# Ledger of designs, part 2: VH-VL binders against q06338

Target 1, 247 residues: q06338
Amino acid sequence: ENEEEQNGEEEIVNIDFDFFGGNPEVDFHALKNLLRQLFGPQESTRIQLSSLADLILGSPTTTIKTDGKESDPYCFLSFVDFKANHLSDYVKYLQKVDMRLSTFFKTMIDSGNKNCALVLSERLINMPPEVVPPLYKITLEDVATALGDDKHYDFYIIVTRKYEVNFDTDDDTDSGKRNKNKDERSKKRVKADEVDYFHEEDRFFEKYAKIHFESEAKKGVISSYMILDHEGLVKSIDELETEISTW

## First folded at step 1 (VH-VL)

Design x10 (framework fv_daxdilimab)
Fold by ESMFold2-Fast, scan of step 1:
Structure x10 (fold): chain C 247 residues (1-247), chain A 123 residues (1-123), chain B 110 residues (1-110)
Amino acid sequence: as target 1 above (247 residues)
Amino acid sequence: QVQLQQSGAEVKKPGASVKVSCKASGYTFTSYGISWVRQAPGQGLEWMGWISAYNGNTNYAQKLQGRVTMTIDTSTSTAYMELRSLRSDDTAVYYCARTDWELRGYYYYMDVWGRGTLVTVSS
Amino acid sequence: QSALTQPASVSGSPGQSITISCTGTSSDVGGYNYVSWYQQHPGKAPKLMIYDVSNRPSGVSNRFSGSKSGNTASLTISGLQAEDEADYYCSSYTSSSTLVFGGGTKVTVL
């Protein structure tokens, strides 16, 4: 509930992050809060978040915490099996988002021998991107254990969010009392480059996505949907790790 | 080695039906799908539909819905395409082509093609 | 009509590079990385040249390359040779789980 205070302290003090499996006895409430953050106020009302949190806790899931396994998670990543849960509320929600998703899900069912994971991930603001490659690697190892050695999903459905950097600035007419035409022209050019990522890994996911589409912005926030194959997912994480290593 | 062998040329009257066969060899038939593509004389390629040799599920082009039926016979590794209520503008070379599922994505690309079957619709 | 837009013809001289465009919408080329290219010589069945935007099947010359930017996919043929004279078709997966083809481009080597 005081996430901004916690996040401020994280930037000031180097904090050790530990990785844990999903804990049904402790994580449920925190997962629902992270899911509300991921989907936003409007979309969250279209999803049964309690049912989705239960799906996460029954699936390969990794959380990141700073105060032991019984504390609230700052971050989670989950791979929810599509075929085992294709009648779930969350899948019904996704089918209504865009025909590309409903068409893709039908092809998964029709194949018989191919499957996909519903990828759900969110973290508190100011979490370092350095946690992301190990987060995915650990969770993919758990998937291999669950599906059988050397196995993985064929595809991954990623739901994420982006933001318009200049949303608040566009609303502030009073702060810019300089040349109006010059300011508008400068803002228009800058606006073309002013969509940014809450999750740095999404830059690489977009690069390798087989399908990618986005919602219209609502209060400066854009919902983004991607389908990656396994090779694309692995390459995305490897490229992020390589970029981080140059920092 | 991997081959799709199509049935021979057909001549039909308007209003008739035609059924073209496509016999697969050199691969596991039920691991792949078959697309049907036609080409009218001097015209471009037109996708007609796809069938899974795994479960027999089909997707047809909207303009042919209700006139086309695609089926498989796994015992003979053969795909069939039947087109009903033929008109002169159905005169075309009809191709079958193999489509694959791969770890690298869901693909409708056609990697192996039959030689084509000419269907002529004339009075 | 859900056909993809290609130029009717492109010509080049031996050794030169040519590029063929294939323009669709966000519900096909722009929404998916499932673009393929086919070469067709007169009287022959089409041959797969490129799949998944930029991948070449075994046996296809590295002179053929594919790319995509937004709603437009491109096929580039470098070091143009006489045997490259053919019709070229792009194809894309669609949001309706169907395929569509471009109208085709006749490549002439002169």
Scores: ipSAE 0.000, ipTM 0.482, lowest interface PAE 13.2, mean pLDDT 84

Design x11 (framework fv_daxdilimab)
Fold by ESMFold2-Fast, scan of step 1:
Structure x11 (fold): chain C 247 residues (1-247), chain A 121 residues (1-121), chain B 110 residues (1-110)
Amino acid sequence: as target 1 above (247 residues)
Amino acid sequence: QVQLQQSGAEVKKPGASVKVSCKASGYTFTDYGISWVRQAPGQGLEWMGWISPYNGNTNYAQKLQGRVTMTIDTSTSTAYMELRSLRSDDTAVYYCARESYGDWLAYFDYWGRGTLVTVSS
Amino acid sequence: QSALTQPASVSGSPGQSITISCTGTSSDVGGYNYVSWYQQHPGKAPKLMIYDVSNRPSGVSNRFSGSKSGNTASLTISGLQAEDEADYYCSSYTSSSTYVFGGGTKVTVL
């Protein structure tokens, strides 16, 4: 529900995109808005978004902007360290989502030499998917810098969303604003077999996930949770980049 | 080369306890879990429990909870499995196996040769 | 008995393909991509053949392959050879942070 209306594709396509690190003085409110978009209106109320935005700004993070470092980001990607933040509100939220996540977190804590990143990413709908491979590559380089020479996380927990293609949500339009002169639009029935991705990269993440599960649909939106190992993450990004090169 | 060396065969009377050892070498002991799996003569594999050498945390099969204790000695890179109140149906070969958490693959990549424990009347 | 269901025996002739099923629930095989397969010859410890549903460790013949559909995982041995005669066990991680094994399948090469 907190998704801002986006400008036309022609405007976005003709703009120079620049990559920046997280800016605590500017990015906080824009990140909260992107997080509300990522989780949706119902799930976002179960998460302390201000705390999560602070967590992102303290972690390896890359944003995409068009008007310089001081402007609002159109896109972000962050790798939040699980062990350093295992008592955070966001981890508590994830533990309540599904037993598979809480079980996985327990094994990460019980393993002295293994760690995972909580992956958080969202972009405005009209952002081109061509920004995704460089976004991940830059942020992974920042992780290697933060963890030491050539180090990376063992696992990555990706949270994303899908949608039911034919879900009709306009039936709740207030009476009195519409008169009896309805246009020819008709109510559509949701079809359980028509589900699609908001973001193309999620097809590749799902392909290489060690664990993948989904929530029940809530107003046509499905939350998707995936755990990938490092090899799976790299393969996902490389396959996306290869597919983009054929467009 | 990864190696798990287990203690020798034991013969016990019903009601006694047995403590089987598993000495690890060829890797960092605290980096991998140790599971214990047993196999009665002519029967299948039965998982008994798991211990993390990193922090000593354990998780036991429900059937054995209250009778089994798993411990570690990091100074000797050795895991132990003690089974109490032995019954004749505890007669089995007891294996220790290295549990991989590195790739969170939940599998046993290296196994000890097994320790035969015979419980006779 | 065992938590995961396997056929007690499967037989084939040299050069044929055989498949062993391993059926669990959504709390083990169906819920995780952490199915492993072990080969055991008489008097020996089990040997890892397949992990993570379909991955093969180094040193294991490419005649062994694994797959999964819903709550059922499968081990396929192609080009069956006399040395493949052994007991085969599947294993899965569970939602309770435990492991379960199948009852085992005796493979006989006729």
Scores: ipSAE 0.019, ipTM 0.528, lowest interface PAE 7.9, mean pLDDT 84

Design x2 (framework fv_daxdilimab)
Fold by ESMFold2-Fast, scan of step 1:
Structure x2 (fold): chain C 247 residues (1-247), chain A 122 residues (1-122), chain B 110 residues (1-110)
Amino acid sequence: as target 1 above (247 residues)
Amino acid sequence: QVQLQQSGAEVKKPGASVKVSCKASGYTFTSYGISWVRQAPGQGLEWMGWISAYNGNTNYAQKLQGRVTMTIDTSTSTAYMELRSLRSDDTAVYYCAREGWELLPYWYFDLWGRGTLVTVSS
Amino acid sequence: QSALTQPASVSGSPGQSITISCTGTSSDVGGYNYVSWYQQHPGKAPKLMIYDVSNRPSGVSNRFSGSKSGNTASLTISGLQAEDEADYYCSSYTSSSTLVFGGGTKVTVL
């Protein structure tokens, strides 16, 4: 919620977030910018971002905008079909990241009845996490439409990033960040979390991931790779929605 | 949420057979494998074999080949392990544990049953 | 007999670091990055502490870390605490597509 005072009267101005499908006429460059944010400057140079943006725009995709369908998106989520795009530059990039990904992709190709989606999602830092559950629900409905009634992918490949909260700090500094009360601090037995998520949903995805591995930290930033099955994805979103309801 | 529930303790005579059940809940049963691991009193862990809940494919430890059979019932999300021609040295706690499968292999056990004590006494 | 060699026991004082080795061959520990470690308290089922050599499951303290060099995998417990007193087992995938366990190590917190 947005709250302004005007001429002595308070006015609550709600920011309306509207959901749209991918728009190839206006979304291409904004998607490339969001992808650069997702992968970071170093990794983004190893990926053909223009080709990846084209894959996104050709796949079930939902964007969030505040100024109509012709404006730039602040957020997107896409499910790129793996089998239809297994020769893409992005899949070749993922195969080089870790042998588990290349092995998994080979088993998907060798399987006649299983498939996975390459999940790509990013948002600007001022987007509230409350948009995430409806974002996934809308896009999964679009997937069901594209694949046929009530169909979904068997697996989902999620690539995201995390950061080191206490980079070059000690336990005393971390303990002092929030709690100034001596009695409360003296009762803390566990070190403050050293790593945090850029996206709140990733904590739940990590919890339900069948495979999860991370890169070495680069200036406090860690790349995180996850494979979830459909039940794990649904549970992650449901648990996020439940936690948001307690805020 | 996610759990493996095993059948109760068994007492058997040498030469008999025992069949232990392992009922899965809270996850997609057919997207995992189930391994069976036993532990004799005061001894270490011994892997007995694995079954795919997807298609029933099995892989047994060489030592137990010919005496063990693993099966699944996908309608009840239950795995079974039958050990035949029981000997006194088969006395152990028998665990079922969740593992990877043919399509998404991983070689570790992230979820364990509480164990079933099987006592073989003459 | 266990396929993988672990020391029978390791002991340490609270706050110290201890390391447990797990030695196999090029057909198991040395050949694959599929080593896991399990903690077992008396009367309880084993609990996964480390998988794929060095990865921690959610809910496992960062005091536990895993590594591998050649045919030997290691579990290190830093900041040793009373509740860490337990039996620890390593496990590895083998070239015959089977799993084998180490003999187990009893950790004693003095």
Scores: ipSAE 0.000, ipTM 0.406, lowest interface PAE 11.0, mean pLDDT 84

Design x3 (framework fv_daxdilimab)
Fold by ESMFold2-Fast, scan of step 1:
Structure x3 (fold): chain C 247 residues (1-247), chain A 122 residues (1-122), chain B 110 residues (1-110)
Amino acid sequence: as target 1 above (247 residues)
Amino acid sequence: QVQLQQSGAEVKKPGASVKVSCKASGYTFTDYGISWVRQAPGQGLEWMGWISAYNGNTNYAQKLQGRVTMTIDTSTSTAYMELRSLRSDDTAVYYCARDLYSGSYWEAFDIWGRGTLVTVSS
Amino acid sequence: QSALTQPASVSGSPGQSITISCTGTSSDVGGYNYVSWYQQHPGKAPKLMIYEVSNRPSGVSNRFSGSKSGNTASLTISGLQAEDEADYYCSSYTSSSTLVFGGGTKVTVL
């Protein structure tokens, strides 16, 4: 396992987290840093992050801060309208990631009455998962305000990362070694090729996803893509909140 | 100078295989994907597929799936396209072409090889 | 049959403007802004003239311009010159994560 102890930083004491709307005068630089973290260094070079940060700041967005609205955010969540931004650099990137995404986007464009949101969220490593349910609830209320009375998106495209617990620097492997003897396959080696989440909420998003697919691992990191309907999104958040209450 | 140099013309019998090479120079080979496009005599252009020079991931045109294999050799900055079970209608000029920018994924091609004529006849 | 529809030929006189259409569907030209145009002289490899509907690569004359409306993309050549006589192909990214070409248009300078 590649678990690293945090040198006494696991305890968060006497810190008040406050929720704010996106602030284009202050948040731009910090959002770009969080986006670079979300996508990783390789994928970030394929996305115009400045353009994406501008889309976020022009969309329903909530940030979490500890030192007032003029300070740097520790966390953000944004719902970017797909149809209004379907010609954006970020949508171009997503269309080339996988055929399932491009096919889904085509379905949304061909539909006169259905739409989806591009969900973007990231936080600093020491942020407690307890902030997540209120973050989503506040931002979804802002979405309803932006779309008009009681409206919500039909679908939500979530992009996130997960990691291989036992990542190692493997030497060149002959493709012939991928063929395993069927009789010798162990079904009980639970820790072999294990994967874990950077964001706890992703366990529930995966459970309720209508579509879920993942990239090949790059240096032990896997990009994960999920499409949820509105009911699935709400249920994911509610189950996360319930789980947190048992801690 | 940025260029793609292709191997010379080939004459093959039906049922044989052909492997065309495309050697890149003048840029960082691993930053750009390579597509293969063919053109039968007097006909239009047909996209065959694409390969990442970074990790070797491929995407092939549906009708060539199972007959085509694309590979890279990073040490020589060379891309290869092998077409198996050749038919007379595979007679064409075969081009390799570089993605317009890193991450453009077979959208547009700014640098093209000069083409390799493959003739399939008995 | 080509996936994208182009007229077989277009003719013009020196100094005039001509336009070549490229018609697809909502799953290619209509669904994405990844339309490119290529010029091909006899015996030569194609040359990129326009990418992403309307952008010109460095070194391409500003006499060439591209546009799109719905499922139809267009290439316009203004101030037509003898060296513009060539075959022109459009291409588009598709919802199947592939690339398709038009059938090609022969431009004749009279």
Scores: ipSAE 0.006, ipTM 0.439, lowest interface PAE 13.5, mean pLDDT 84

Design x4 (framework fv_daxdilimab)
Fold by ESMFold2-Fast, scan of step 1:
Structure x4 (fold): chain C 247 residues (1-247), chain A 123 residues (1-123), chain B 110 residues (1-110)
Amino acid sequence: as target 1 above (247 residues)
Amino acid sequence: QVQLQQSGAEVKKPGASVKVSCKASGYTFTSYGISWVRQAPGQGLEWMGWISPYNGDTNYAQKLQGRVTMTIDTSTSTAYMELRSLRSDDTAVYYCARGLDSSGWYEGYFDYWGRGTLVTVSS
Amino acid sequence: QSALTQPASVSGSPGQSITISCTGTSSDVGGYNYVSWYQQHPGKAPKLMIYDVSNRPSGVSNRFSGSKSGNTASLTISGLQAEDEADYYCSSYTSSSTWVFGGGTKVTVL
């Protein structure tokens, strides 16, 4: 009965996506909007988004669009060189997030032969995860071109979001501070905290991360921070590609 | 073949100092950190500290801060751990172990261990 | 007590599987994928069995496997053998750029 409507929806999701380099003439405003989505409304006010968008447009960056290079991007991925930008507003923001990041950054600055990229990526919620493996492969090729053939970063700092499936029941309250009658009920059952990912690749990034930590949930949304080495990044994308092939 | 060769057993009186050596071979000495881990008789493993042979940077366990000093001699590929103001509860087998690269961010484990040096503190 | 929490002992029969847990916090086991496991026979130095949560060094039997969920890492020994009788320690990197060890688990093969 609803076959025509279902077929129309299938045709709508079968959109041709094209990959482009960053376009400073048109992408600046759209990148700032995607960055606001990535960091959320509260954290994005703590970051100089215009400066960050400029860093992205000056770095190896790939966008995905449907109406040619002069249209708004639906998705972007950028590898911003850490050492060249270690005094940037964004790095100062990250240093305040957690001591693990500030300690790692100090180690990278003190190192003469290790390099690190700040990974920034976001997409509209309706983008299919099938675009992700080619997105990373193309952008890593651009990195190799920028750094020299076969060169890559040693480490990658990824900032992302995930959400609690049962956030209505997550109150972060110690059991000792809860109502006594509720505490007795809780003894009879283990309450599970379950999470899901806005970006499917993040599940694999977490698996291969050398460092991974998370913020406290705010309205069911958790900020996730990861540091991967190059092997871990490649394995993550390869495993995502393999899993997609089973869909 | 990677090897970490430690100095022989020592007997010390309370208040004395002990200096244990760990001679590395079979790899580039400056490419990996050296950690020191001790084990009191019948007890578990306790991490004491880490040194980078690349730049001499150290990081010590908080409870040993002020009593322990770790050094290196790159000409002999040897790491040293000196523990001062010895107490009876410092009686332990002291191990050196290879881990972490010189940047501290590549290796988070101890892949090769010395055979251990027994230090006995008795009056 | 500030170290990572392991059960004091675990026992099994030859051919069975056993699992040893290692529980920490978000500032060690939960915050880093730098979890390693060591086997120690009486009078011997520890031997690395698992590194970076689930990786095996060359020469370590595939009967040994590692995993992690949240703040808890696990070592599983399948096809338990008499030679597996030993003490097992977990270790993790910490947010203070230090290492901590678990209290150790004595594995007995009955």
Scores: ipSAE 0.000, ipTM 0.491, lowest interface PAE 11.7, mean pLDDT 84

Design x5 (framework fv_daxdilimab)
Fold by ESMFold2-Fast, scan of step 1:
Structure x5 (fold): chain C 247 residues (1-247), chain A 122 residues (1-122), chain B 110 residues (1-110)
Amino acid sequence: as target 1 above (247 residues)
Amino acid sequence: QVQLQQSGAEVKKPGASVKVSCKASGYTFTSYGISWVRQAPGQGLEWMGWISAYNGNTNYAQKLQGRVTMTIDTSTSTAYMELRSLRSDDTAVYYCARDQPIYGDYWYFDLWGRGTLVTVSS
Amino acid sequence: QSALTQPASVSGSPGQSITISCTGTSSDVGGYNYVSWYQQHPGKAPKLMIYDVSNRPSGVSNRFSGSKSGNTASLTISGLQAEDEADYYCSSYTSSSTYVFGGGTKVTVL
């Protein structure tokens, strides 16, 4: 029996999700699609996504799949070492986004004993948030193995996205169909009034972020950038796990 | 107490250089940036540039690029601003001000020095 | 010339509400929620009154409030008092990772 034969929400909660390391033979194209989703069509043209997918596959990475390790991933999380990859296209992209990132990266380069991870994560919209705490815990264990006993990164650079709840979706039409214009003041008022998260963990990441800034909304989507220390990352995931237990 | 203490007033001739100091106390100097802002007599505020006290990274206003240098001395918790090739229109009160570039998600000036008057006159 | 446009002067009577505008572009005021406002009395250093568009530092009267719509930020002073007579400057972070200031507004309490 398969997902096509499901008859409701109770059937969906019985799907078996399994965790795997990055698989370069099957994950490459799925990772590029998830990265395109994370960055959106405009920003994706400013990033060498193939190079970034290779970087992810060479880094501590966990994927979530339903049909074994040779199937397409629904979700990934990766910790890319900043110092080892500071000349990468992705770092060059981040340096152009905001001076806080370029200043922070220079701080890391100048430091002999501090390092950070570039955190990349995305999942299909219908993935349950209950997979997120184990996803981070498993990947952090892989980081500790890669860096050596009890070691972790000092800081984590998280790039994510959130959305305006009441954005006029008619203004976001693809397929060449003509859109109905929305009043600019109404769009700004909606943005000020209500924003929501694609990734539930981001609410807690924002709470513990040492640096947090956002882009202006583009077709109802806001890019969000955060720098957390290790304690903040761990607390964020623990608080998410606690909240999930109340659902 | 949390404060920024600036060096005293200076009188310089055109073509000279001036170096203003800004000594921080009461907070962790290396966790914040220092911006320099000047104000000519009867005029508005003009941002000159910024330096990270953590790593010495700088970003200068384009108008002053090539004439200004900002430095830090972490051992004395002191920031410096040197302006070269002084002109009469460089006569201003020069302020240092704390911002939070590395460990904060905001960009504003929450603590100001009292200002240093620099007069450029022949 | 200042990068951000403010009215040169605004006047009001005690108890009145006044508003000062600060207009920039999508590369500064319109692009980010990093607008701050400073009060300056003659011969003194500027004092932070509002940060991140609408937040007040500890010790700043709740008569001062900030807002933003598109490329224009606004500072509103309600219940105007004689001590509010000062110059007010807006500032914004920019896409070049710099700061810009408005030209300043002289508030006169009549």
Scores: ipSAE 0.000, ipTM 0.409, lowest interface PAE 15.3, mean pLDDT 84

Design x6 (framework fv_daxdilimab)
Fold by ESMFold2-Fast, scan of step 1:
Structure x6 (fold): chain C 247 residues (1-247), chain A 123 residues (1-123), chain B 110 residues (1-110)
Amino acid sequence: as target 1 above (247 residues)
Amino acid sequence: QVQLQQSGAEVKKPGASVKVSCKASGYTFTSYGISWVRQAPGQGLEWMGWISAYNGNTNYAQKLQGRVTMTIDTSTSTAYMELRSLRSDDTAVYYCARVSEGYDILTGYFDLWGRGTLVTVSS
Amino acid sequence: QSALTQPASVSGSPGQSITISCTGTSSDVGGYNYVSWYQQHPGKAPKLMIYDVSNRPSGVSNRFSGSKSGNTASLTISGLQAEDEADYYCSSYTSSSTLVFGGGTKVTVL
């Protein structure tokens, strides 16, 4: 490619999107809908989503909207303080997910100088990943303001979801007669992409995670849990931003 | 100087209890945890448990649960490990070791060790 | 009984490189990046050589390096010296929120 080549079409992803702080007057129901999407129908029944939405609205939170501050958000990111909320329903839920989380939370409680944030983020499926780096940068700046002295959390607990590409559906559509792609050569192809990401940033979060584990698939959806330190979180965001700049 | 000083050797009869001390100096005691590791003569290292010097919370090896108690005294920067109902196979050198930054065993490493306390259990 | 498997002994000549393996399961070595290595000379307390799989504490020679592949962690000593003759123990954090040590490896120089 020519350097400085003008593309035939160009989309500036962020020009149509505005970033806002959490709005308790407007955002509550939209946040609950995004949380139901994040956790799925089964896990959502194990979490008091109204209480979690309230925690989000009381924490450093950034939303993305296209029709002003009073409209519904299409995306949110929140950093919920663990120590301030360690008796919350959401923390009790996480403690039951895996012993690694329970043990990590005990470590945070036993520490006089360490803390972590519960990271909650979700967006409508058709929102572009280009919104993610500015979303995290703005919210991290709000965290520094909230904690004082440009401070940050030591660790971040990210909950996200992935999907099985070849999910077994009950829908038996008309047989694809183009099954000619299955031959002896197919045995030599390693299909590494059995599972894929809903959110591109999760590839980088996984790369820098200190702890990562996943649930069993439920209707083709897998819950993914990651613990990153601050350096890892920053590197993940920077690497995502660099990757996006090549698109 | 940063160090952990342990109490002297002990000789005990089966069924007795022993309490080993570990006095920290040269660092902020409450910013770290203390772990206890023992080593029977000619054998390998065995982890016994951990205590937070910040709040006194403990985590013990399953095999020792119910026989071991770990405590701290922040006024003297001293950790203690008491082992009850001693058996001959409890004969070992008992080490205390510092766990970085008050984290419990999540990091799994010990950057400062005491010299060890020999506890002999014999009839 | 050791929960992590190490070879009982490893031998090498001065200047040689040797490697000590430490094999566990997905619930310890394979599941976490919290593997440490300790050197113990006769009659002395253990000394931390490697932590978090591959990190060296200040004052530890860069001849010592750590790595991990799947359920097996490795300690490599390059440019083997007489003073490296000692027992070496690996340890790992476990999914039960405990620590487990390997059985130990006696390194003999020559």
Scores: ipSAE 0.005, ipTM 0.485, lowest interface PAE 10.7, mean pLDDT 84

